# VH-VL binders against q17rb8r558to768, part 23

Target 1, 211 residues: q17rb8r558to768
Amino acid sequence: TAELSHLTKNVPIFVCTMAYPTVPCPLHVFEPRYRLMIRRSIQTGTKQFGMCVSDTQNSFADYGCMLQIRNVHFLPDGRSVVDTVGGKRFRVLKRGMKDGYCTADIEYLEDVKVENEDEIKNLRELHDLVYSQACSWFQNLRDRFRSQILQHFGSMPEREENLQAAPNGPAWCWWLLAVLPVDPRYQLSVLSMKSLKERLTKIQHILTYFS
Key: E = the ipSAE of ESMFold2; O = the ipSAE of OpenDDE; V2 = 0.75 times the mean of E and O plus 0.25 times the DockQ between their complexes.

## First folded at step 9 (VH-VL; framework fv_romlusevimab)

Design f1 (at its last look DockQ between E and O 0.73; V2 from the best seeds 0.00; counts 0 for: pae E 2.2 > 2)
Fold by ESMFold2, look of step 9:
Structure f1 (fold): chain C 211 residues (1-211), chain A 119 residues (1-119), chain B 108 residues (1-108)
Amino acid sequence: as target 1 above (211 residues)
Amino acid sequence: QVQLVQSGSELKKPGASVKVSCKASGYTFTSYAMNWVRQAPGQGLEWMGWINTYTGEPTYAQGFTGRFVFSLDTSVSTASLQISSLKAEDTAVYYCARGPYDYGEFDYWGQGTTVTVSS
Amino acid sequence: SYVLTQPPSVSVAPGKTARITCGGNNIGDKSVYWYQQKPGQAPVLVIYYDSDRPSGIPERFSGSNSGNTATLTISGVEAGDEADYYCQVWDYSSDYVVFGGGTKLTVL
């Protein structure tokens, strides 16, 4: 019962890399504290933990993404192989510690939906334009880089019929942010955005810079 | 069924050596660490250290370096504790206990081996 | 090194609730394990991760951990609960396992 309260309270935090909704995040873990954190989440049935990048001022960033554990294997050589995928985004409210790893009280983030018909039409037009720009960028990459992305992240997700159905917006946006070679701070700012229009605009700006 | 069966009690004189064995069954021996815990008469539990059953690398708690040696025979799923140059203060019950490599959670214990050191 | 402090003994009437404390600096930041040891027997794990119960341990056994104190609670105490009880943590900083001194529970 105590672990069920960790959905927003005392959530275990792995301080490592950027994670994104819907994006696989394979982990190779050797630190005993994180092996314990993962084993506890499995034994209690929550099977998830938060991922945040480090921060020099606060130990870890104010925003992150929950990772859902799909598979785990504890190896005798001191490694743990953990297969995860990104879930809900969150904002950090309060920081703590347990058994040498970080914890947080969090609140979950969702996109604010646009309801005006003209704004929905404009959003669809922007989405289709930026999606096309992303596809063009990916096809114009040097073959080495494109192959590396496909190997590690897979292909870009198909565009979705309803842009606002998912609480985090289209999956391809998160895939693109995961593969783009930009400063994690820019990517973190997009993770925190609750407006799909703002996210698409930021992505377009990034793509234009690399074109 | 996980089981840890220890060797029988020992009566020794000061200066002798003793070897306590702990035979594991019902699980993959090399998937868990083996811990050793001492309990002197009328006293509490004292962690002595552990051995990595995959690599054979021991870790000794402070005060248990030197005369205390952990070892393995993985072919028979057995961990052993050897105590050299026995002193009267070594009189205790010695337990083996299984735990994860990550941290101390001792879910299965041997029955204990009483070592008595007297002249 | 990290120290855990337990009262040497606790007495409780049959059917009442026993509370056994385990004190340590910031013990709330650690996972606490509890073991029951009856005379002449090996310890048995009764609580892990502060408050979780292994299979086969009665629901009367519960645990809590906050601040500087962890507590093992045994409700509806029976004569068969007479034993020594030990708290234990793994101290990440030193990478050592630490036991409390033990508490003898007497049912009168």
Scores: ipSAE 0.541, ipTM 0.820, lowest interface PAE 2.2, mean pLDDT 90
Fold by OpenDDE, look of step 9:
Structure f1 (fold): chain C 211 residues (1-211), chain A 119 residues (1-119), chain B 108 residues (1-108)
Amino acid sequence: as target 1 above (211 residues)
Amino acid sequence: QVQLVQSGSELKKPGASVKVSCKASGYTFTSYAMNWVRQAPGQGLEWMGWINTYTGEPTYAQGFTGRFVFSLDTSVSTASLQISSLKAEDTAVYYCARGPYDYGEFDYWGQGTTVTVSS
Amino acid sequence: SYVLTQPPSVSVAPGKTARITCGGNNIGDKSVYWYQQKPGQAPVLVIYYDSDRPSGIPERFSGSNSGNTATLTISGVEAGDEADYYCQVWDYSSDYVVFGGGTKLTVL
């Protein structure tokens, strides 16, 4: 239902790693609290939960990404293998607890659209440049690393004609962010950005560093 | 269609033993834990513990160790509670209740088994 | 050990609304389950996850949970609602299930 798809109150939070829009995030769930969380999400029909990295000060980060459960394999010993994919980004408004796992009231993040034609043109040029740099970076990786990335994350998504069609911008940006070997804090900063230009600029900086 | 059917009422003397059975049907027996709940006459519900129906591992609540033993016969989807060295204070209705492994929710209950201990 | 506190009895006139409380330290951080038990019968789950109703439970039954108090609300009380009601939680710290003391609901 529509209401379930826009869960913003008492969202269960899996505190673990970074998640990104459109990027698959397979999970092996063994902790009882998270086993419960996953089961509950399925039973209630939401089939989604938030993913946030841990934070030393606030338990978990102020920003995260919703994960949509595509499939769950429950093991006899209580563990589960969960197939999830990244959905909407969110900002944490309030933190809570429920049955041992973290919850949050959240607001969803969407990119701010650029309306000026000149800005759109510039954005496209930047986008194309950074995409090219990303491709070059990936192609220049050692075969072992490239294979690992492909196995885990799949191929880099192709360029989109309309850069502002999706609320989260181009999918390849998130894919790249997921595969780049940068600190989660850096990744988090990019995740929280509502400007595609800013994200691209930051991604370009990272690519330059690793080139 | 989920059903938990317990064994009949028992009248025992102090010092004797009793075994209450709970037969499950209508679902995969090993997919849910089996809980035991005691209710003394005129008293409230008291959780006794649970048994992992897949591994057979029992967990007993405080106060229910020693004389109380949870067991399984998975071949017939049956959980059992054995109480040894019965005391008058063991007089109660005993319930089996189905629940998930990860937390306490009792969505299906047996009809209860009355155990009376009197001299 | 975690403790749940219920009033021993609540009385309500037919057609009115009954509210049964369940107190516990930070109970809002726990999922509360409610059971109805009529004389000589096994308990029946009437509310799970604070406010959700199992199939077959009338909409008259509702639940809420916040802070230190969970509440079972029965609107339009009927004579058939006369029963004992128990709240229950799972304490993830001890991995124990805890029941409240029960509340006898009398329909006047």
Scores: ipSAE 0.759, ipTM 0.890, lowest interface PAE 0.6, mean pLDDT 94
ESMFold2 (binder alone), look of step 9: mean pLDDT 93; pTM 0.942

Design f2 (at its last look DockQ between E and O 0.80; V2 from the best seeds 0.78)
Fold by OpenDDE, look of step 9:
Structure f2 (fold): chain C 211 residues (1-211), chain A 119 residues (1-119), chain B 108 residues (1-108)
Amino acid sequence: as target 1 above (211 residues)
Amino acid sequence: QVQLVQSGSELKKPGASVKVSCKASGYTFTYYAMNWVRQAPGQGLEWMGWINTYTGEPTYAQGFTGRFVFSLDTSVSTASLQISSLKAEDTAVYYCARGPYDYGEFDYWGQGTTVTVSS
Amino acid sequence: SYVLTQPPSVSVAPGKTARITCGGNNIGDKSVHWYQQKPGQAPVLVIYYDSDRPSGIPERFSGSNSGNTATLTISGVEAGDEADYYCQVWDYSSDYVVFGGGTKLTVL
């Protein structure tokens, strides 16, 4: 099981929307190529595939997020409802094709840890500030939008005591990135960042724009 | 436990019609597509198309439109192939084969039905 | 239309290794399935998705696929392996299933 979680070669890629670590990503699969992809992922036991947005130049973006299949509902007409959640971020090294769906050789992304105590302190202060701004933004949304977000993505994750415990940083940052109405290219830029400080800075900029 | 049982051999004259049946058992019939494959005497396998066993929608390969009709009787988990206006070149063994809805492998096959068209 | 090319026949001595090839343009980008058909019988799936074996198929059967050639390998060939073998792919451009022409394996 552990070896399967580190799939880096010929990773099947679902080209559709942005996916983020820890964020649920339900899918409705109706194309034969993706039906096949999902079925194969289950058969092989990996139960994972990559999610990337489309790219006009390269078919799909250079960065994406792995999706872990939690459950698949096969419908009698061949369609599937797939319950997935975001896992590791990755960078695409090589692109390929298999049975009509895209594949990729990938490398996983992890945040670079901050070791300096002063920098950690500053990072925490920034984190707390941006979190508060995010909360304020969300609370000030119209009721219908807030309800839609809650229904689709769930509630905003709580602050974590250790900001660097997870290789992808705090979960609330990804949740927020998923719900913010920004261009996928902007979201992609944030997804590719290995610095929590940089992500927080970008997120703060977005929040300021929408406030 | 999965089985596909086809109807018996048929001898027909040119211009006649034939209906080959394929009864499925041992699995949920509607969860798999039913494919049809033709094999002329001494020749290879030829994919004819498939039918969606849930919706009943048939898809025919090139060369198998018009005289060939896929149908279902879901109440008895049976797929059927009807060939009208039979020709000598229709002489072949016809197979039904189970496959996924993603055009994957055919994991179970019927025993085949020989259709001979002779004057 | 997509075409799969197989040699018409392959001969092998008992106990030796038989290799049956299936050629196609960029076939490595497709999943190849293999079927065994003995005289008077229906085809039987022996390899699926390039290299996976269905339950009940001996380990002597293996498959590979890369570039423009897929290969079915049968090690330790037995008399009972004498049959016709067909490769099959899905052409996702046309949504057609395509079979190779078949290879007759003769055990000498």
Scores: ipSAE 0.870, ipTM 0.931, lowest interface PAE 0.5, mean pLDDT 95
Fold by ESMFold2, look of step 9:
Structure f2 (fold): chain C 211 residues (1-211), chain A 119 residues (1-119), chain B 108 residues (1-108)
Amino acid sequence: as target 1 above (211 residues)
Amino acid sequence: QVQLVQSGSELKKPGASVKVSCKASGYTFTYYAMNWVRQAPGQGLEWMGWINTYTGEPTYAQGFTGRFVFSLDTSVSTASLQISSLKAEDTAVYYCARGPYDYGEFDYWGQGTTVTVSS
Amino acid sequence: SYVLTQPPSVSVAPGKTARITCGGNNIGDKSVHWYQQKPGQAPVLVIYYDSDRPSGIPERFSGSNSGNTATLTISGVEAGDEADYYCQVWDYSSDYVVFGGGTKLTVL
C-alpha cells in the first residue's frame, strides 16, 4: 500500500496558482518540498497532485483542481520542469502537512445537471450565445496575441454536442478562463460553481468587460 | 553501479590541514547533491552539510561554517572536504553520501575516511 | 533545533521481532529514513519515506510513522542483523538533516 492509495485522503497540495479542468499547467519547481512531492508522485505511480491558490486565512483556498503529470524533466541543478493538465475539481475538507508541503482530504465536485425541459432549452441558447461571443473575441484579437495564446494554451476546444455530459461542463469555458487575465477572486468563484448556467453567465460578463 | 570511493586515512598533527576526496561513478554526478557526515569515535552520525554539484554552492550545518570547506572537481566527478587548523576534536570518520535535491534519503555512501589528529 | 530520540539498545532473541523507535515532535509530518551500520562499515539505507524498502533489503524489514513516533520493525531477526540503527529526517523549517542518536541491536 502506497502513500497515495486513497485519492481523497492526504492528497499532496501544490500551493501556487489557479488550475482548471482540461487546461495545461506547466510548472518550474525549485523548492525542496515540491521537488520531493513530484518525485514521490512519479515513484508511486499516482502521477497527480492538487493545485490551490494561497489564502490569507487558511494557507490555501477551499477549492482547487487536480493536476495530472504528463511529463517531468529533472534538470542538473535539481530544478524540475513539470508538464501537467487539469483534471477533477475539488473542495477541501481537512488540511494537513507532510515534509513541508500541504496536504488535504478532499471531496470531488461535479456540475448539477438541469433536468427541466424549458431550462435545458434556455441553457443551450445561453451556451450558444456565449460561445459565439468567445469566438468573436478570439477572432478580433491582434495577430501577435492570438499567436501567443495558441502557442501557450493551444486552440479553443470545439463546441461540445452534449453540454452536460462532462462532470465539469464544456472544456472551452475553462480554456477561456485560463487565457483571460481574470481576477483571482473571480477565478476561484467560478472554479467552485456546480451550475453551468452560472458559469456561462460569469463568462459572458468577462467577455463584455474585455470588449 | 553507483559507487563513492573516498581517499585514504590521514594522520595529522594539530594545526595542520587535511583534504578528504570522494570520487563518484555510475551516475550523472550533477543530478545529486553531495552530503558530508562526521562520526567521532564511538559516537553517532552528524550531518556537516551538502554541496550543490552543479553550481558548486555549499551549505554548512551549524558548527561547520568556519574551518570546513566543501569543493568540487566536476571534470572527474569528485567532491572534496577540506579541514583547516585541525584540532583533536576533529578526529572522526568522514563520509560522503549522495542525496537528491529534496528532503529525500541518502541512498549511497562512501566507505569513510578516518582522520586522526594527535600530537 | 529538531531532536530525534532513540533507545540506546534493543536486545532480541533470534527469530523474534525487533522494534526500534525514533521519537520526535510531530515526526509523523516528516519522512523518516533508516540506516543500518555494522562495525567498521558505512551506513546502509534500509527504509526510506517511512516504510519503503530499497532493492536488496529483505521484506522482514518494515517501517511505520505516526504522531510522535516512527518505528523500524525487523521480523525473524538473524545474527547478521546485529548493528547500529539510525533514524533520519529533514527539518524542513531549517533545511537541516537530523539523525537520531542510534540504537544498538543485539541478537541473543
Scores: ipSAE 0.674, ipTM 0.854, lowest interface PAE 1.5, mean pLDDT 91
ESMFold2 (binder alone), look of step 9: mean pLDDT 95; pTM 0.961

Design f3 (at its last look DockQ between E and O 0.81; V2 from the best seeds 0.00; counts 0 for: pae E 2.7 > 2)
Fold by ESMFold2, look of step 9:
Structure f3 (fold): chain C 211 residues (1-211), chain A 119 residues (1-119), chain B 108 residues (1-108)
Amino acid sequence: as target 1 above (211 residues)
Amino acid sequence: QVQLVQSGSELKKPGASVKVSCKASGYTFTSYAMNWVRQAPGQGLEWMGWINTYTGEPTYAQGFTGRFVFSLDTSVSTASLQISSLKAEDTAVYYCARGPYDFGEFDYWGQGTTVTVSS
Amino acid sequence: SYVLTQPPSVSVAPGKTARITCGGNNIGDKSVHWYQQKPGQAPVLVIYYDSDRPSGIPERFSGSNSGNTATLTISGVEAGDEADYYCQVWDYSSDYVVFGGGTKLTVL
């Protein structure tokens, strides 16, 4: 297993868009408070911050994804151009504020591994079916849409030999959720899931809707 | 080696003008904002505002509009503060201080320039 | 504008611990920076972002910030620590810098 980050207290939260594990999330940051947040992340060596969508009741959603900073370009005009990629998913435990940006105490989420031989076999069968459906959907897109996806998100990740090796499950699932025109509430629901079977089932329903 | 070297002390009469310079070295001048801080005799530190060293756009704290002008000469990595129509209450030490553009700390300060306004 | 309140003076015996407070509404939600200024000299940064120390500042200097109070703590106080100490925040609603009024530390 990969070593998990120990950053769980007073985690800086960027309240903006939906982010997913393994998916690039390029950002143009205009507000000085978020520019400060990012500079601090680099200075302290954590090189990460949380991303959550807004929520009308709680200011930001109860679930999010950590973004790992790959590269930053600070511009004197107040912009920061930030190259990130999604890391671990999390649940918000406690909300706070620092320097005008949101913070949270968080709990990281990982998929619960299936141990039963028959369940593993069924999970593999479901995975392969849904993966095939996703490939068909992508290949059947009009050329302009497929080209836009490739340009902005890159190629669909290859299927993985061990479905349960990564703590968040297969990368292609997250890529697909990032490119699909899915309602934000549904996106949050899938982000919060700890069952790969449930995630694959939801993806299958989404793909059937577009068929 | 980051250094901010300010111009020498000035003795002025009320109604005159003064220009305090702050020459930076040891870093990329346009990568940091230049702040101006005033300290009247026996008093604390008072932020006057800052100038964006890349765009040249100044921001003035409340109470420092009008008579106070920040400017740059990027060819010699120099920020300047000009005070017009000097009043006795302008008697103070004036500091330049380097800071990030994003609300950080002031990690390097000039040595200060004493401006004395007396009749 | 946001206001920071510091005691005008603090006296401490050599070798003891000095605590200099900086009060402000919800100051725990802001990053606090601390500057030391000796007579006739420019300020020097001694603590930033509540508790970080710049290179060259002894470990005797530490900081904390929660609720309505930030504190600069100097343990094992030496005569060379005599100075005025200022806390500073950014008021992110106005984008202005705010300094505390300063605290004169005397080592008796």
Scores: ipSAE 0.475, ipTM 0.792, lowest interface PAE 2.7, mean pLDDT 90
Fold by OpenDDE, look of step 9:
Structure f3 (fold): chain C 211 residues (1-211), chain A 119 residues (1-119), chain B 108 residues (1-108)
Amino acid sequence: as target 1 above (211 residues)
Amino acid sequence: QVQLVQSGSELKKPGASVKVSCKASGYTFTSYAMNWVRQAPGQGLEWMGWINTYTGEPTYAQGFTGRFVFSLDTSVSTASLQISSLKAEDTAVYYCARGPYDFGEFDYWGQGTTVTVSS
Amino acid sequence: SYVLTQPPSVSVAPGKTARITCGGNNIGDKSVHWYQQKPGQAPVLVIYYDSDRPSGIPERFSGSNSGNTATLTISGVEAGDEADYYCQVWDYSSDYVVFGGGTKLTVL
């Protein structure tokens, strides 16, 4: 239900890697606590949990992304392969524990819309520029790396006509962020941004560095 | 439809051995762990450990190592508990209980097997 | 080792509400399951994951868990509810399953 899709209290948190909106995130779950977490998520009907990277100070990062369970394959020995996809971004407000896995009270993040026509024009120009740079970067990758990326993440999403239609902005930005070989700290900084312009600017700097 | 049926009551002498069986039906045997719980007369429930019904790997709780052995016969969906060198204090009802591999709730229990150790 | 503490006995009049507590350090951070055991019978799961009821369990059975105390609540108690009740958790630190000492519910 819609109500169950907007969990904000005691959200179970899978502490592992970065997750991003619209980006598939397959998981191999073998720890009992996470087996339990996944099973509970399915039983309650939410079929969602948060993904955060580990943090040395706070156990897990202050920002993360919700993962939607699309499918679970239970192995005979109790392990599971979980097919998930990124949903909403969130900021952690409070941390907790349940049955050995982390929980959090969260608030969802959405982009702040640009209303000024000149700013929208500039944003479009920046977007198109960075997209082109991203395409160039990807095309110039070695074949084996390109193939690996395509296999794990799929093809780069196409450009949207309306850059502000989705609360998380264009999907290709998240795809690119997922495939860029940068430190999770950089990825996390981008994930936490509520400005598409800022994200694009950051991504552009990263692309420039790797070009 | 899920059922766990245990073997009958046992009367043994000290030093003897006993094997309690638990036959599962109504579900995929290897999809759930099998737990063993002991209850001495007039006492509470005590978790003895569990066995992975797929791999056959047993895990014993503290106090239940050595003389206690969990085993499987997957061909007949049966878990077994063997107690060797029986002592008077082993007198109890022994239960098998189905549980998930994530140590969740025990949703189905055997009817229990009374083991009495008396000289 | 992790320990769960239950009162040895609770008495309640028919039609009234019985509350059986299960104490444990930060038990609110654990999922608590409850079992009913009548004399000469195997335990029966009546509440799981703090507050969920298995199929076939009456709605008058409910559970809560917060802080250091989990509670099994039985409203409109009937004579047939007279039994021993056990709380149970999984201690993720030791990977042990732990039962409470049990509570004898007497219907007066």
Scores: ipSAE 0.834, ipTM 0.919, lowest interface PAE 0.6, mean pLDDT 95
ESMFold2 (binder alone), look of step 9: mean pLDDT 94; pTM 0.959

Design f4 (at its last look DockQ between E and O 0.86; V2 from the best seeds 0.00; counts 0 for: pae E 4.7 > 2)
Fold by ESMFold2, look of step 9:
Structure f4 (fold): chain C 211 residues (1-211), chain A 119 residues (1-119), chain B 108 residues (1-108)
Amino acid sequence: as target 1 above (211 residues)
Amino acid sequence: QVQLVQSGSELKKPGASVKVSCKASGYTFTSYAMNWVRQAPGQGLEWMGWINTYTGEPTYAQGFTGRFVFSLDTSVSTASLQISSLKAEDTAVYYCARGPYDYGEFDYWGQGTTVTVSS
Amino acid sequence: SYVLTQPPSVSVAPGKTARITCGGNNIGDKSVHWYQQKPGQAPVLVIYYDSDRPSGIPERFSGSNSGNTATLTISGVEAGDEADYYCQVWDYSSDYWVFGGGTKLTVL
């Protein structure tokens, strides 16, 4: 229900990797604490948990992405194969612990929409330019790397007519960030951004480096 | 319908051995760990350990790493506890209880098997 | 090893509320399971993961867990609630299940 999709208190946190809105995040879970965390999310009906990268100062990063569980297979040997997809981004407000895994009180993030017609036009122009650069980068990859991306992440999402309809902006941006071989700390900064213009500008900078 | 049916009560002399069986039904036996819990007369519950019903690997709690052996016969969905060199202090009710392989709850218990060790 | 402390007994009049405590260092960071055991019977799960109720357990059974204390609350106590009650946690530092010593609930 909508109440279950808006969890903000004592949210279970998987401390592992970067997750992005709309991007599949298949997990192979070994640790009993995370197996427990996932079972609890199924039992309670929330079917969600947060994903954050580790941080030496605070145990895990100040920003993350919710993962929606689509399927789970609990193996008898204690492993779990979990099919998830990224949902809402969040900022960590308060850290906690439960049964050896991290928890957090969180605040959800979404993009601030640009309303001025001239600014929307400029945003569209920037978007189309960066999208073209992303397509060119992907098509110019060596065949092995392109095939690996397609197998693991699927095809780049279609361009969207309304750039600002989704709360997190265009899905292709997040797909691209997931497949690019960049420093996780740089990716974390982009995850926290609420400006589509800033996100597109950062993506353009990354693509220029690889061209 | 999940059910755990244990073998009948045993009266033994010190130094003998006993085997308590726990037959599971109504679920996939190898999908849950089997726990063993001891309750001495007038006392509380004491976790003895568990056995991985898929691999057969046992884990014993402190104080149960010796005369106590967990085993399986997966062909008949049965877990067993064998106690060798019985002592009077082994007099207790022994329960099997299933639980998930994580930190999950014991949702189904056997009826218990009373083992009495007396001269 | 991790220690769970329960009062040995609690007495309550019919229709009143019983509160059974389970003390442990930082027990609020653990999931607490509660079992009811009537004389001559096997334990029965009544609360799991601090506050969740298995199917078939009346709503008058509830649980809470914060800080150093978990509490099983039984409202509208009935004579049929007379039993021993045990709390349980997994101690991830030793990799053992730990039971509390048990609390005898008397309905008088």
Scores: ipSAE 0.263, ipTM 0.730, lowest interface PAE 4.7, mean pLDDT 90
Fold by OpenDDE, look of step 9:
Formats: structure tokens, sequence, C-alpha cells
Structure f4 (fold): chain C 211 residues (1-211), chain A 119 residues (1-119), chain B 108 residues (1-108)
């Protein structure tokens, strides 16, 4: 339900890897605390939890992405394979603990819309340029790497007509961020950005480095 | 439909052995751990440990090592508790209780087995 | 070892509200389960994960957990509610299940 989709208090946090909006994030859950977390998420009907990378100072990062549970395969030994997809980005406001796993009070992140027509035009041009660069980068990858990416993440999403329709911007940007071989802290910086222009600029910089 | 049915009351002398059985039905036996709980007369509940019904691996709480042995017969969906070298202080009701592998609640309990140790 | 503390007894008049507490260090960070045990019977799960009710348990039973105290609340107490009540938590430090000492609820 809509009510359950807007969890902001005591959100269970899976501390593991980076997650991104619209990007699939399959998980193999074997720790009892996370088994419980997943089961509770299903039982309560929320079917959501937050994903954050670990942080040496704060246990987990200040930013993360909600994961929506699409399907869970329970194995006989108590392990589970969880099919999840990235949802809303969030900023951590307060950290907590429940049954051995981390929790957080959070606020959701949304992009700030650009209203000026000239800025929108410039944003579109930047977007199209970076998209083309991304396509070129991906096409020039070795076959085995390209195949691995396609197998794990699927194909790169197509360009969208309205760049500001979704609160997280174009999906291909997140897909690309997920597949780029960069440090998680770098990815995290991009995840936290509320400006599509800034994200595109950052992504372009990464693409230039790996081209 | 889920049921845990335990064996009947036992009267034993000190030094003897007893085996309490817990037969599960109404669910996939190996999908849940089986916990054992002791309750001495007039006392509270005490967790003894659990056995992984899938792997057969037992885990014993402190104070329940040595003379206490958890075992399985998966062919008949039965968990068992064996107590050797019985002592008077072993006099209690013993319960089996189902619990998930994620350390969730005990949602189903056996009816209990009274073990009395007296000379 | 982790310790759960319950009052040994609570008395309540019929129709009134009974509150049974379970104290533990930072117990709010743990999920508390509650069991009802009537004389000569096996325990029955009445509340799990602080506040959830199993099917078949009346809405009169509710639970809360915060800070260092979890509470089982029974509204509109009936004679049939007279029983021992136990709280339970999993201690991740010792990897043990821990029960409270139990509370005898007497309906006056």
Amino acid sequence: as target 1 above (211 residues)
Amino acid sequence: QVQLVQSGSELKKPGASVKVSCKASGYTFTSYAMNWVRQAPGQGLEWMGWINTYTGEPTYAQGFTGRFVFSLDTSVSTASLQISSLKAEDTAVYYCARGPYDYGEFDYWGQGTTVTVSS
Amino acid sequence: SYVLTQPPSVSVAPGKTARITCGGNNIGDKSVHWYQQKPGQAPVLVIYYDSDRPSGIPERFSGSNSGNTATLTISGVEAGDEADYYCQVWDYSSDYWVFGGGTKLTVL
C-alpha cells in the first residue's frame, strides 16, 4: 500500500553494497539477523528495506537506497535468495539497532527540478552527450565484461523524453553508475546528489577516465 | 494443523536415562528448528538449546552440555531429548517448541513431558 | 548474560486493564515475545515482535517495547486470562534465548 511505501522511521538497513533506483539488486541472505529482517519485511507488508554500504565511522553510510522485494526464495537450510529492485534514495537522519541489524530514520531524496528553459535545454544537451559517451564506453568493453554486465544488470535503459519526470532522473544514469568500476565512495557521492546536472557531470568525468 | 506431540510422562531413578520424543506434523519438519525448554516445578521457562532439523546440528545452552543430547529422526519428523545420569534436579516438564532459523518466536509448543527423578 | 526482569505477580479486577512489564538493558533494541501459560498447560504465544498478535489471540492483548521496558497489556481482563506470562528475547551476544522470570496474573 501507499502508506507502507513511505517508511521513514526505524527503517531496517541491510549493510552490504551500493543500491540504486530502478536497478535490480539480487541478494543471497544467510545471516540470521538479515533472514529475520527480510521475513519481517514481508510479514508486515512493507516488503522494503534500506541498503547502505558500510562505513568505518558510522557503521553504514549516510546515504542509501530503498530496496523493494519482488520475490523471495527460501532455501531449506534457512538461507534465502531475494529478488529486489532499487527504489527511493534516502539520507540517514538517525541510526538505531533492532535484533542485531541496523535501523535508521530517513528522509527521501528527490531531484531538484530545473525550471528555466535555457537550463533545461543545456541539461538536455549534456544528457544526450553523456548518454552517447556511455553507449560508446559500453560498446567498447571486452565481450566477456559486456556479457557479465548484461547478465547481472540487464541492458542499459533507453533515453527518456522527459528528464525530470521521475524524482530520481533518468534510469540509465543509475544503471551506468552501477556498472562502472569505481569506488563505492565515488558512487555514493553521485547517489547523494539532487542535481541531475551534477550527476551527469560526475558520470561524464568517470567515463572520460575509463575511455 | 501444526502439531507437536511429545511422549508420555517418565518416572526414573537417579543415574538412569530418559529419552523424550517430539513428533511434528502439519508442516515441513526440516524448515524449522526445534527448541527444547525446561520448566522445573513451580519455576519459570528455561531454554535448553535447539537442533537444526535440516543439518542435525545441535546447540546447547550453558548448563545443558554433557548429559543432554538432542537428536532427530527425520523419517518420522521427530526430535528427541535424551538425558543421561539423571539427577533429582532434572525433575521438570520438558517442552519442544518450533522456531524459525532466523531466531524468531516459538509459535508452536508440544504439550510437555513430565520427567520425575526420585529414589 | 542478558537478564529479563518481570514482576512476580500482578493483580487486576475483571474488566480492568493489566500491564505486565519486562525489563532489560536496551530491550527496545530487541524484539520481545510473550507467552501465556495456564496451570498444567504448555505456553502459548500471545504477542510476538513487540506488538504483533498471532491468529486466534484476542485484540485485548497488545504489546509495546521501548527503551528498557517491554509491556504486555491486557484490556478488559477476563477470568480466563489468569495465567503466568513470560517475556522472551534472543540475545545476539551470547546466542541464547532468554526468558523472563514470569509474572503471575491474578484476576480478583
Scores: ipSAE 0.870, ipTM 0.933, lowest interface PAE 0.6, mean pLDDT 95
ESMFold2 (binder alone), look of step 9: mean pLDDT 95; pTM 0.962

